# Designs tried in a protein design chat: VH-VL binders against Adapter SH3BGRL (SH3BGRL). Part 17

Target 1, 113 residues: Adapter SH3BGRL (SH3BGRL), of Homo sapiens (Human) (o75368)
Amino acid sequence: VIRVYIASSSGSTAIKKKQQDVLGFLEANKIGFEEKDIAANEENRKWMRENVPENSRPATGYPLPPQIFNESQYRGDYDAFFEARENNAVYAFLGLTAPPGSKEAEVQAKQQA
Below, E stands for the ipSAE of ESMFold2; O stands for the ipSAE of OpenDDE; V2 stands for 0.75 times the mean of E and O plus 0.25 times the DockQ between their complexes.

## First folded at step 10 (VH-VL; framework fv_diridavumab)

Design k01 (from j06 with light chain S94R; at its last look DockQ between E and O 0.72; V2 from the best seeds 0.64)
Fold by OpenDDE, look of step 10:
Structure k01 (fold): chain C 113 residues (1-113), chain A 119 residues (1-119), chain B 111 residues (1-111)
Amino acid sequence: as target 1 above (113 residues)
Amino acid sequence: EVQLVESGAEVKKPGSSVKVSCKASGGPFSNYAISWVRQAPGQGPEWMGGIIPILGITKYAPKFQGRVTITADDFAGTVYMELSSLRSEDTAMYYCAKDSSGWYEFDYWGKGTTVTVSS
Amino acid sequence: QSVLTQPPSVSAAPGQKVTISCSGSSSNIGDDYVSWYQQLPGTAPKLLIYDNNRRPSGIPDRFSGSKSGTSATLGITGLQTGDEANYYCGTWDRSLSAYEVFGGGTKLTVL
């Protein structure tokens, strides 16, 4: 299952938008996911700190939501998500198989041909 | 490099409140966590609470829950700590400190604000 | 009194090695990263070690940190007179609502 770590209490418009974009995409595509609120739950907050890879962490401070995982496997932040979406590779980004008939599946099929 | 500039020394009566400010010279705090740590004379540091302004996350030590309020002005790049119902035991140096990597490990400290509570 | 326990004082001659222990529990040192701070007289604490054994930029390799179980250790080699200070360990404690805790401090005297 996809896990999206978010901060429900963030006052940042940018962060709110990014969180909503990710969640909205998952909902629209009927991809199962769990929201992990780092603002409301210390365990979520700690887990995210520990499991965002070091090379994906900011130089200083706390990694910014949204942070996306497939189970315990780190998939990326919003920028990575956005890039994947622009390249029709979101399912690959998420570590999922693109559904038949999807644009992503079509692209993959062409590449294999 | 981040510099934390704290407000000046305070002298307060028991029962009153004190509000100390901490300004980051670099501007807005971004994704930094700022904590307040006090140190009574001859004692070790004591964590009071912290805030991650951009995420709207604030946390207090159990000892100070209900008596301390930590707030942030992102535009001004300033964090505030207000301690109410002051008592003599609150006499201490009050530091603001910046978290290094999100683990509440403090890589930058203010010079401290002396708060003296006496009748 | 402090959640983390340190020896109140240690001493050694210049050039020698000293170790400062920090004893906690499974809810703090046993579960989270340990940091160490140096505090010179009349100054704010200075971060020496973070993430158990990592040194911030500018901290010489004479300073080292380690953690095992519910205890942590700060090591100082090639002791210098300028190392005379109070040293504090710190970590996150999750026994209640999760909060930062410090040791009681260790006064290092350079003989």
Scores: ipSAE 0.697, ipTM 0.893, lowest interface PAE 0.6, mean pLDDT 93
Fold by ESMFold2, look of step 10:
Structure k01 (fold): chain C 113 residues (1-113), chain A 119 residues (1-119), chain B 111 residues (1-111)
Amino acid sequence: as target 1 above (113 residues)
Amino acid sequence: EVQLVESGAEVKKPGSSVKVSCKASGGPFSNYAISWVRQAPGQGPEWMGGIIPILGITKYAPKFQGRVTITADDFAGTVYMELSSLRSEDTAMYYCAKDSSGWYEFDYWGKGTTVTVSS
Amino acid sequence: QSVLTQPPSVSAAPGQKVTISCSGSSSNIGDDYVSWYQQLPGTAPKLLIYDNNRRPSGIPDRFSGSKSGTSATLGITGLQTGDEANYYCGTWDRSLSAYEVFGGGTKLTVL
């Protein structure tokens, strides 16, 4: 299952909007997911810190939500999600199979031919 | 390179409050976690609490719960610590410290400021 | 009394080795990361070791850290007179409401 690490009490409008954009996309496409709140649960914050790869951590500070995992496999941050959406590759980005008949499935079929 | 500068030394009477500021310099407004750590003469450091403003997180050590308030002013790049109901035991050096790891490992410390509580 | 126990002092000659212990519990060192700090006379603490055994940039490799069970150890080789300082361990403790704790400190004397 897709897990999205979020901060429910973030004071940042940018973080709130990025979180809503990711979650809204998953809901609109009926992709199952769990929210993992790092503000209400320190264990979630510790886990996120430990499991975002070193090469995906910022030069200063620590990884900020949203952070996207498939089970325990890191998929990326908001920027990676945004790029995947722009390229019709969100299912691949999430480590899921694109539904038959979707735009992403059509694009993938063209690339294989 | 970020430097942390605490406000100047304070002399306070028992029962009053003190508010110490910590200004970050040389860096942008950031996702830093800032903690306040005090050290009484001849003793080890004592964590009072910390704040991660961008995440809306503030935590206090149990010993200081109810007496300490930590706040941030993102536009000023400043974190504040207010300690109320001062006692002589609160006489110490007070440090602000930056935690870049996100898990309470303080990689930069201010020079500290003294708070003296005496009548 | 400190939640983390360190020996009050250690000493050794220049060029020698020392280790400084930090004893805790399953609610802190056993489950969380240990950091070590050096405090030279008249200065603020400085981070030496984080995540149990990692060194920040600029910390020479003669400083090392490790942990086993509920105890952590700071190792210092090639002692220099400039290493004379107080050394503190720190970690996250979950036995009350969760909070950061430090050891009481170890004074290193280089004779």
Scores: ipSAE 0.536, ipTM 0.814, lowest interface PAE 1.8, mean pLDDT 87
ESMFold2 (binder alone), look of step 10: mean pLDDT 87; pTM 0.904

Design k02 (from j06 with heavy chain I52M; at its last look DockQ between E and O 0.79; V2 from the best seeds 0.00; counts 0 for: pae E 2.4 > 2)
Fold by ESMFold2, look of step 10:
Structure k02 (fold): chain C 113 residues (1-113), chain A 119 residues (1-119), chain B 111 residues (1-111)
Amino acid sequence: as target 1 above (113 residues)
Amino acid sequence: EVQLVESGAEVKKPGSSVKVSCKASGGPFSNYAISWVRQAPGQGPEWMGGIMPILGITKYAPKFQGRVTITADDFAGTVYMELSSLRSEDTAMYYCAKDSSGWYEFDYWGKGTTVTVSS
Amino acid sequence: QSVLTQPPSVSAAPGQKVTISCSGSSSNIGDDYVSWYQQLPGTAPKLLIYDNNRRPSGIPDRFSGSKSGTSATLGITGLQTGDEANYYCGTWDSSLSAYEVFGGGTKLTVL
């Protein structure tokens, strides 16, 4: 299952919008996911520390939500998600098979041919 | 690099409260945490609690939960620590400390401010 | 009182080396990362080591850290009189009501 680490208590408009963008996309496309709130659960925050790769952390400070996993496998942050969506590769980014008839499936079928 | 400046020294009576501030340079907060750590004379440091202002996360050490309140003014780049029901044992140097990892590895400490509790 | 135990003092001559131990438990050093701080007389603590064995920029490599089981060690080689200070270990204690803990400190005397 897709797991999205978020901070429900964040007052940052940028963070709120990024979280909404990721969660909204998953909802709109009927992709199953769990929200993992790092504000409500310290264990979620600790897990994120141990599982976001060092080369995916910012030069200064801690990694900001949203952070996206498939089960325990790190998939990326908002920028990676945004890039994947711009390239019609979100299902691949999530480690999922694109649904038949989707734009992504169409693009992948042409590349696989 | 972020600099931290605590408010001035305080002398308080037992049973009262103290509120100290910690202003961070560079305006509004970024993705780092601020903790309050105190050090009584001749003793080691003691973590009181911390805040991740941009995420709105606050955590307190069990010893101080119920007596300490840590808040932030994100616009002013200022964190506050209020300690209530003061006792003589609360006489200490109080530091604010920056924690870039969010995991209590304090890479920058303010100069500290003294709080003296005496009758 | 600290859940992390450090020797109260240690001493050595200039140019020598010294180690400072920090003993904890499975709920702190055993499961979490250790930091070390230097506190020169009359100053705030300064971070020497984080993530068990990493040095912040500007900390010379004669300072080193290591961790084994529930214990951590700070090593200082090439001792200088300016190293005379209190040294504290710190780590997250992950038991119920988890919080940051520091050792009681070790006074290093260089003479």
Scores: ipSAE 0.451, ipTM 0.808, lowest interface PAE 2.4, mean pLDDT 88
Fold by OpenDDE, look of step 10:
Structure k02 (fold): chain C 113 residues (1-113), chain A 119 residues (1-119), chain B 111 residues (1-111)
Amino acid sequence: as target 1 above (113 residues)
Amino acid sequence: EVQLVESGAEVKKPGSSVKVSCKASGGPFSNYAISWVRQAPGQGPEWMGGIMPILGITKYAPKFQGRVTITADDFAGTVYMELSSLRSEDTAMYYCAKDSSGWYEFDYWGKGTTVTVSS
Amino acid sequence: QSVLTQPPSVSAAPGQKVTISCSGSSSNIGDDYVSWYQQLPGTAPKLLIYDNNRRPSGIPDRFSGSKSGTSATLGITGLQTGDEANYYCGTWDSSLSAYEVFGGGTKLTVL
């Protein structure tokens, strides 16, 4: 299952918007996911910090939500999600198979032709 | 590089409150926490609490829960620590410190604010 | 009285190696990363080691950290007179509610 680590109490409009973009996309496409609140749950916060790869962490400070995982496998942050979406590769980004008839599946089919 | 500038020394009576400020240079707070750590004369550091404004997270040490309040002004890039019901044992140097990676490992410290509580 | 236990003092001659121990429990050192701080007289603490064994930029490799079980160790090689200071270990404790704890400190004297 896709796990999205979020901060429910973030005062950052940008962070809140990015979180909603990711969650909204998953909901709209009926992709199952689980929210992990790092603001309300310290265990979630610790896990995220430990499991975001070092090369994906900021030089200083805490990795910022949203952070996206497929099970325990790190998939990326919002920027990575955004790039995937722009390239019609969100399912690939998530480590999922694009459903038949999806735009992503169509793009893949064209590339293979 | 982050610089933390704290407010000036305070002299308080028992039972009163003190509010110390810590201004971080570089503008609004980034994705790090600011903690307050005090040190009584001849003693080691004691963590009081911390705040990570960008995530809306504030934490207090159990010892100070209910007596300390930590707040942040993101626009001013300033964190505040208010300690109430002061007693002589609260006499200490009060430091603000920046967390380096979200684990409260403090890579930058203010110069400290001396708070003296005496009748 | 501190949650983390350090020897009150250590001493050595210039050029020698010293180690400072930090003893905790499963709820702190056993469970979280350890940091070390140097405090010169009249100054704020300075981060020497973070994440058990990592050095911040500007900290010479004479300083090293290690952790095993519920104990941590700070190592200082090539001791210099300027190393004379108080040293503190620190980490998270999660026994009741998560909070930062420090050792009682170790005074290092360079003979």
Scores: ipSAE 0.579, ipTM 0.873, lowest interface PAE 0.8, mean pLDDT 93
ESMFold2 (binder alone), look of step 10: mean pLDDT 86; pTM 0.893

Design k03 (from j06 with heavy chain I52M, light chain S94R; at its last look DockQ between E and O 0.78; V2 from the best seeds 0.00; counts 0 for: pae E 2.5 > 2)
Fold by OpenDDE, look of step 10:
Structure k03 (fold): chain C 113 residues (1-113), chain A 119 residues (1-119), chain B 111 residues (1-111)
Amino acid sequence: as target 1 above (113 residues)
Amino acid sequence: EVQLVESGAEVKKPGSSVKVSCKASGGPFSNYAISWVRQAPGQGPEWMGGIMPILGITKYAPKFQGRVTITADDFAGTVYMELSSLRSEDTAMYYCAKDSSGWYEFDYWGKGTTVTVSS
Amino acid sequence: QSVLTQPPSVSAAPGQKVTISCSGSSSNIGDDYVSWYQQLPGTAPKLLIYDNNRRPSGIPDRFSGSKSGTSATLGITGLQTGDEANYYCGTWDRSLSAYEVFGGGTKLTVL
């Protein structure tokens, strides 16, 4: 299952928008996911910091939401998600198989041909 | 590098309240928390609470829960700490400190604000 | 009194090595990263070590940190007169509502 770490109480419009973009995409595509609130839950906050890879962490401070995992496997942040979406590679980004008939599946098929 | 500038010394009566400010240089708060740590004369530091404005997270030490209020003004880049029902034991140097990595490891400190509570 | 326990004082001659211990429990040192602070007289604490064993920029490699189980240790080699100060360990305690805790402090005297 996809896990999206979010801050429900964030005062940042940018963060809120990014969170909504990710969640909205998952909902629209009927991809199962769990929200993990790092603002309301200390355990979530600690887990996210510990499990975001060091090379994906900011030089200083706390990694900012949204942070996306497939189970315990780190998939990326919003920028990575956005790039994947722009390249029709979101399912690959998420570590999922693109459904038949999807644009992503078509692209993959062409690349293999 | 972040500089933290705190408000001036305070002298208060028992039962009153004090509000100390901490202004962070460099603009709006980023992905870090500001904590308040006090130190009574001859004692070690004591964490009171902290706030991470960008995520809307505020935490208080159990000892001060209900008596301390921490707030932030993002536009002013300033964090505030208000302590009510002051008592003589609250006499201390009050520091604001910046968290370095999200674990309340403080890499930058203000110079401190002396709060004296006496009748 | 403090959640984390430190020796009240340590002393050594210039050039020698000293270690300062910090003893906690499974809910703090055993579970979270330890930081160390140096406090010179009349000044705010200064971060020496974070994440158990990492040094901030500007901190010489004479200072080192380690953690094992529920205890942490600060090491200072090549002791200098300027190292005379109070040293505090700190970490996150999750026994209640998760909050920062400090040791009682160790006074380092350079003989």
Scores: ipSAE 0.727, ipTM 0.903, lowest interface PAE 0.6, mean pLDDT 94
Fold by ESMFold2, look of step 10:
Structure k03 (fold): chain C 113 residues (1-113), chain A 119 residues (1-119), chain B 111 residues (1-111)
Amino acid sequence: as target 1 above (113 residues)
Amino acid sequence: EVQLVESGAEVKKPGSSVKVSCKASGGPFSNYAISWVRQAPGQGPEWMGGIMPILGITKYAPKFQGRVTITADDFAGTVYMELSSLRSEDTAMYYCAKDSSGWYEFDYWGKGTTVTVSS
Amino acid sequence: QSVLTQPPSVSAAPGQKVTISCSGSSSNIGDDYVSWYQQLPGTAPKLLIYDNNRRPSGIPDRFSGSKSGTSATLGITGLQTGDEANYYCGTWDRSLSAYEVFGGGTKLTVL
């Protein structure tokens, strides 16, 4: 299951938009996911801190949501998601198989033809 | 490097309230938390609560729940702590402290400000 | 009193080694991360150790931290007169209510 760590209480327009972009994509593509709200649950905030890899953390401060995991495996932040979407590689980014008939499956099939 | 400056010392009567400010250098808040920690004379530090301004997360210690309010002015880069229903036991040094990890690791402390409660 | 217990005082000669203990429980040290702070007289606390055993930039490696079970230890080697201070442990406690807690402190005297 895809897990997306978010802060529901953020006043940052940029953070809100990034979270909505990730969650909206998952919903539109019927990809099963769980929201993990770090504002409502300190355990979610602790877990995110523990599981974002050191080399993916900012030079100073804490990592910002959204942070994307497949089960407990770190997949990336919004920038990584955005790049994957731009390249029709979101399913691969999430560690999932692209559905037959999807844009991503079509692109992968043409690359291997 | 972010520096923290608390507002000036306060002398208050029992039953009143106090509002202390903490100005962070470098303009608008970034991805760090600010906590308020007090220390009565001869005692260890005591965490009162904290705020993650950019995420809108605020948490209070149970001992102070209902008496303390922590807020932030993002544009001024300033955090406020208001403590109500003051008692003589609230006489202490009050620090704001920066927590870069977001999990209660106070890597920078202000110089502190004294709040004295007496009649 | 604090849920974290520290000895009230320790002392040792310059150049010697000292350890300062911090005893807690499964609801704090056992499940969460320990930090250590040095407070010189008349100053604010300063972070010495975070994440149980990590040092911030500028803290010499003669300061060390460790954790075992529900206890944490601050080690100081090569003691200097400038190390005379109060030392506090801190961690997140999750008993009936969750909050950050500090130990009562240990006064280090360098004789």
Scores: ipSAE 0.697, ipTM 0.875, lowest interface PAE 1.1, mean pLDDT 90
ESMFold2 (binder alone), look of step 10: mean pLDDT 87; pTM 0.900
ESMFold2, look of step 12: ipSAE 0.696; ipTM 0.874
ESMFold2 (binder alone), look of step 12: mean pLDDT 87; pTM 0.902
OpenDDE, look of step 12: ipSAE 0.686; ipTM 0.890
ESMFold2, look of step 13: ipSAE 0.455; ipTM 0.812
ESMFold2 (binder alone), look of step 13: mean pLDDT 87; pTM 0.899
OpenDDE, look of step 13: ipSAE 0.716; ipTM 0.902

Design k04 (from j06 with light chain R54K; at its last look DockQ between E and O 0.75; V2 from the best seeds 0.00; counts 0 for: pae E 2.7 > 2)
Fold by OpenDDE, look of step 10:
Structure k04 (fold): chain C 113 residues (1-113), chain A 119 residues (1-119), chain B 111 residues (1-111)
Amino acid sequence: as target 1 above (113 residues)
Amino acid sequence: EVQLVESGAEVKKPGSSVKVSCKASGGPFSNYAISWVRQAPGQGPEWMGGIIPILGITKYAPKFQGRVTITADDFAGTVYMELSSLRSEDTAMYYCAKDSSGWYEFDYWGKGTTVTVSS
Amino acid sequence: QSVLTQPPSVSAAPGQKVTISCSGSSSNIGDDYVSWYQQLPGTAPKLLIYDNNKRPSGIPDRFSGSKSGTSATLGITGLQTGDEANYYCGTWDSSLSAYEVFGGGTKLTVL
């Protein structure tokens, strides 16, 4: 299951937008996901801090939501998601198989041809 | 390098409230957590609570829950701590401190604000 | 009375090694990273060690940290007169309501 860590209480327009972009994409594509609110749940907050890889953490402070996981495997932040989307590789980014007929599947098919 | 500048010393009566400010010289807060830590004379530091302004997350130590309020002005890059129902035991140096890596490890400290509560 | 327990004082001569212990429980030291702070007289605490054993920039390698189980240790080698200060351990406690806790402090005297 895809897990998206978000902060529901963030006043940052940028963060809110990024969170909505990720969640909206998952919903629109009927990809199952679990939302983990780090603002409402201390355990979520701690888990996110601990499981975002060191190389993906900011030099100081907290990793910023959204942070995306497939089960316990870190997949990336919004920038990584965005890049994947730009390259029609979101399913690969998420660690999922692109469904037949999807843009991503079409791209993969062309690359193999 | 981040500099934390706190407001001046306070002298308060029992039962009153005090509000201390902490301004980061580097500008608006990013993804930092700012905590308030007090230290009574001859005692060790005591964590009161903290805030992650950009995430809108605030947390208080159980001891101070209901009596302390921590707020942030992101535009001004300032965090505030208000302590109400003051008592003599609240006499202490009050520090604001910045989190270093997201684990509530404080790599930068203000110079502290002395709050004296006396009748 | 502090959640974390430290010896109230330690002392040694210049050039010697000292260790300061910090004892906690499974809900704090046993569960989270330990930091150490140096506080010189009349100053704010200064981060000395973070994440159990990491040194911030500017902290000499004479200072070291370690953690085992529910206890942590600060080591200081090549003791200097300037090391005379109070030292505090700190960590996050996850009991009931998560919050930061500190030790009672250790006064280091350089003889």
Scores: ipSAE 0.675, ipTM 0.891, lowest interface PAE 0.6, mean pLDDT 93
Fold by ESMFold2, look of step 10:
Structure k04 (fold): chain C 113 residues (1-113), chain A 119 residues (1-119), chain B 111 residues (1-111)
Amino acid sequence: as target 1 above (113 residues)
Amino acid sequence: EVQLVESGAEVKKPGSSVKVSCKASGGPFSNYAISWVRQAPGQGPEWMGGIIPILGITKYAPKFQGRVTITADDFAGTVYMELSSLRSEDTAMYYCAKDSSGWYEFDYWGKGTTVTVSS
Amino acid sequence: QSVLTQPPSVSAAPGQKVTISCSGSSSNIGDDYVSWYQQLPGTAPKLLIYDNNKRPSGIPDRFSGSKSGTSATLGITGLQTGDEANYYCGTWDSSLSAYEVFGGGTKLTVL
């Protein structure tokens, strides 16, 4: 299952919008997911810190939500999600098989000549 | 490099409250957290609480729960600590400290400000 | 009483090595990261070690940290008279409402 770490009470409009963009995409595409709130749940914050790879952390700050996992496997942050969406590669980014007939499945078929 | 400057020293009467400010260069919302740590004369540091505004987290040590309030003003780049119902035992040096790790490991400290509680 | 126990003082000659212990419990040192701070006389604390054994930029490698079980250790080699200070350990404690705790401190005398 896809797990999205979020801060429900974030003081940043930019973070709120990024979280909404990720969660909205997952809902619109009927991709099952769990929200993991790091603001209300210290165990979620500890887990996110321990599982975001060190080379994916900011040099001088907290790893910012949203952070996206497939089960325990790190997939990326908002920028990685945004890039994947722009390239019709979100299912690959999530470690999922693109549905047959989707734009992503068609794009992948064209790349494999 | 972030600089932290606490407001000036204060002398207060028992039963009153104090509000101390901490100004950060570039603002504390630049992926930092700010905590308040006090140190009574001849004693070790004592964490009072901290705020991580970009994550919406505010946390208080149990000893100060109900007496301390920590807030942030991201426009001013300032964090405030208010301690109410002051006692003589609250006489201490009060520091604001920056935490970049997310686990309250304070990589930069202000110079501190003295709060003296006496009649 | 401090949740984290440190010896009240240690001493050694210039050039020698010293270790400072910090004893806690499974709800703090046993489960969470340890940090160490140096406080020179009349000065705010300064971070020496974070995440148990990592040094911030500008801290020389003669300062080291480790932990085992519910205890942590700060090591200082090549002692200098300028190392004379109070040293504090700090960590997150989850046994009550989860909060940061510091040791009572260890005064290092270089003689």
Scores: ipSAE 0.405, ipTM 0.775, lowest interface PAE 2.7, mean pLDDT 86
ESMFold2 (binder alone), look of step 10: mean pLDDT 87; pTM 0.902

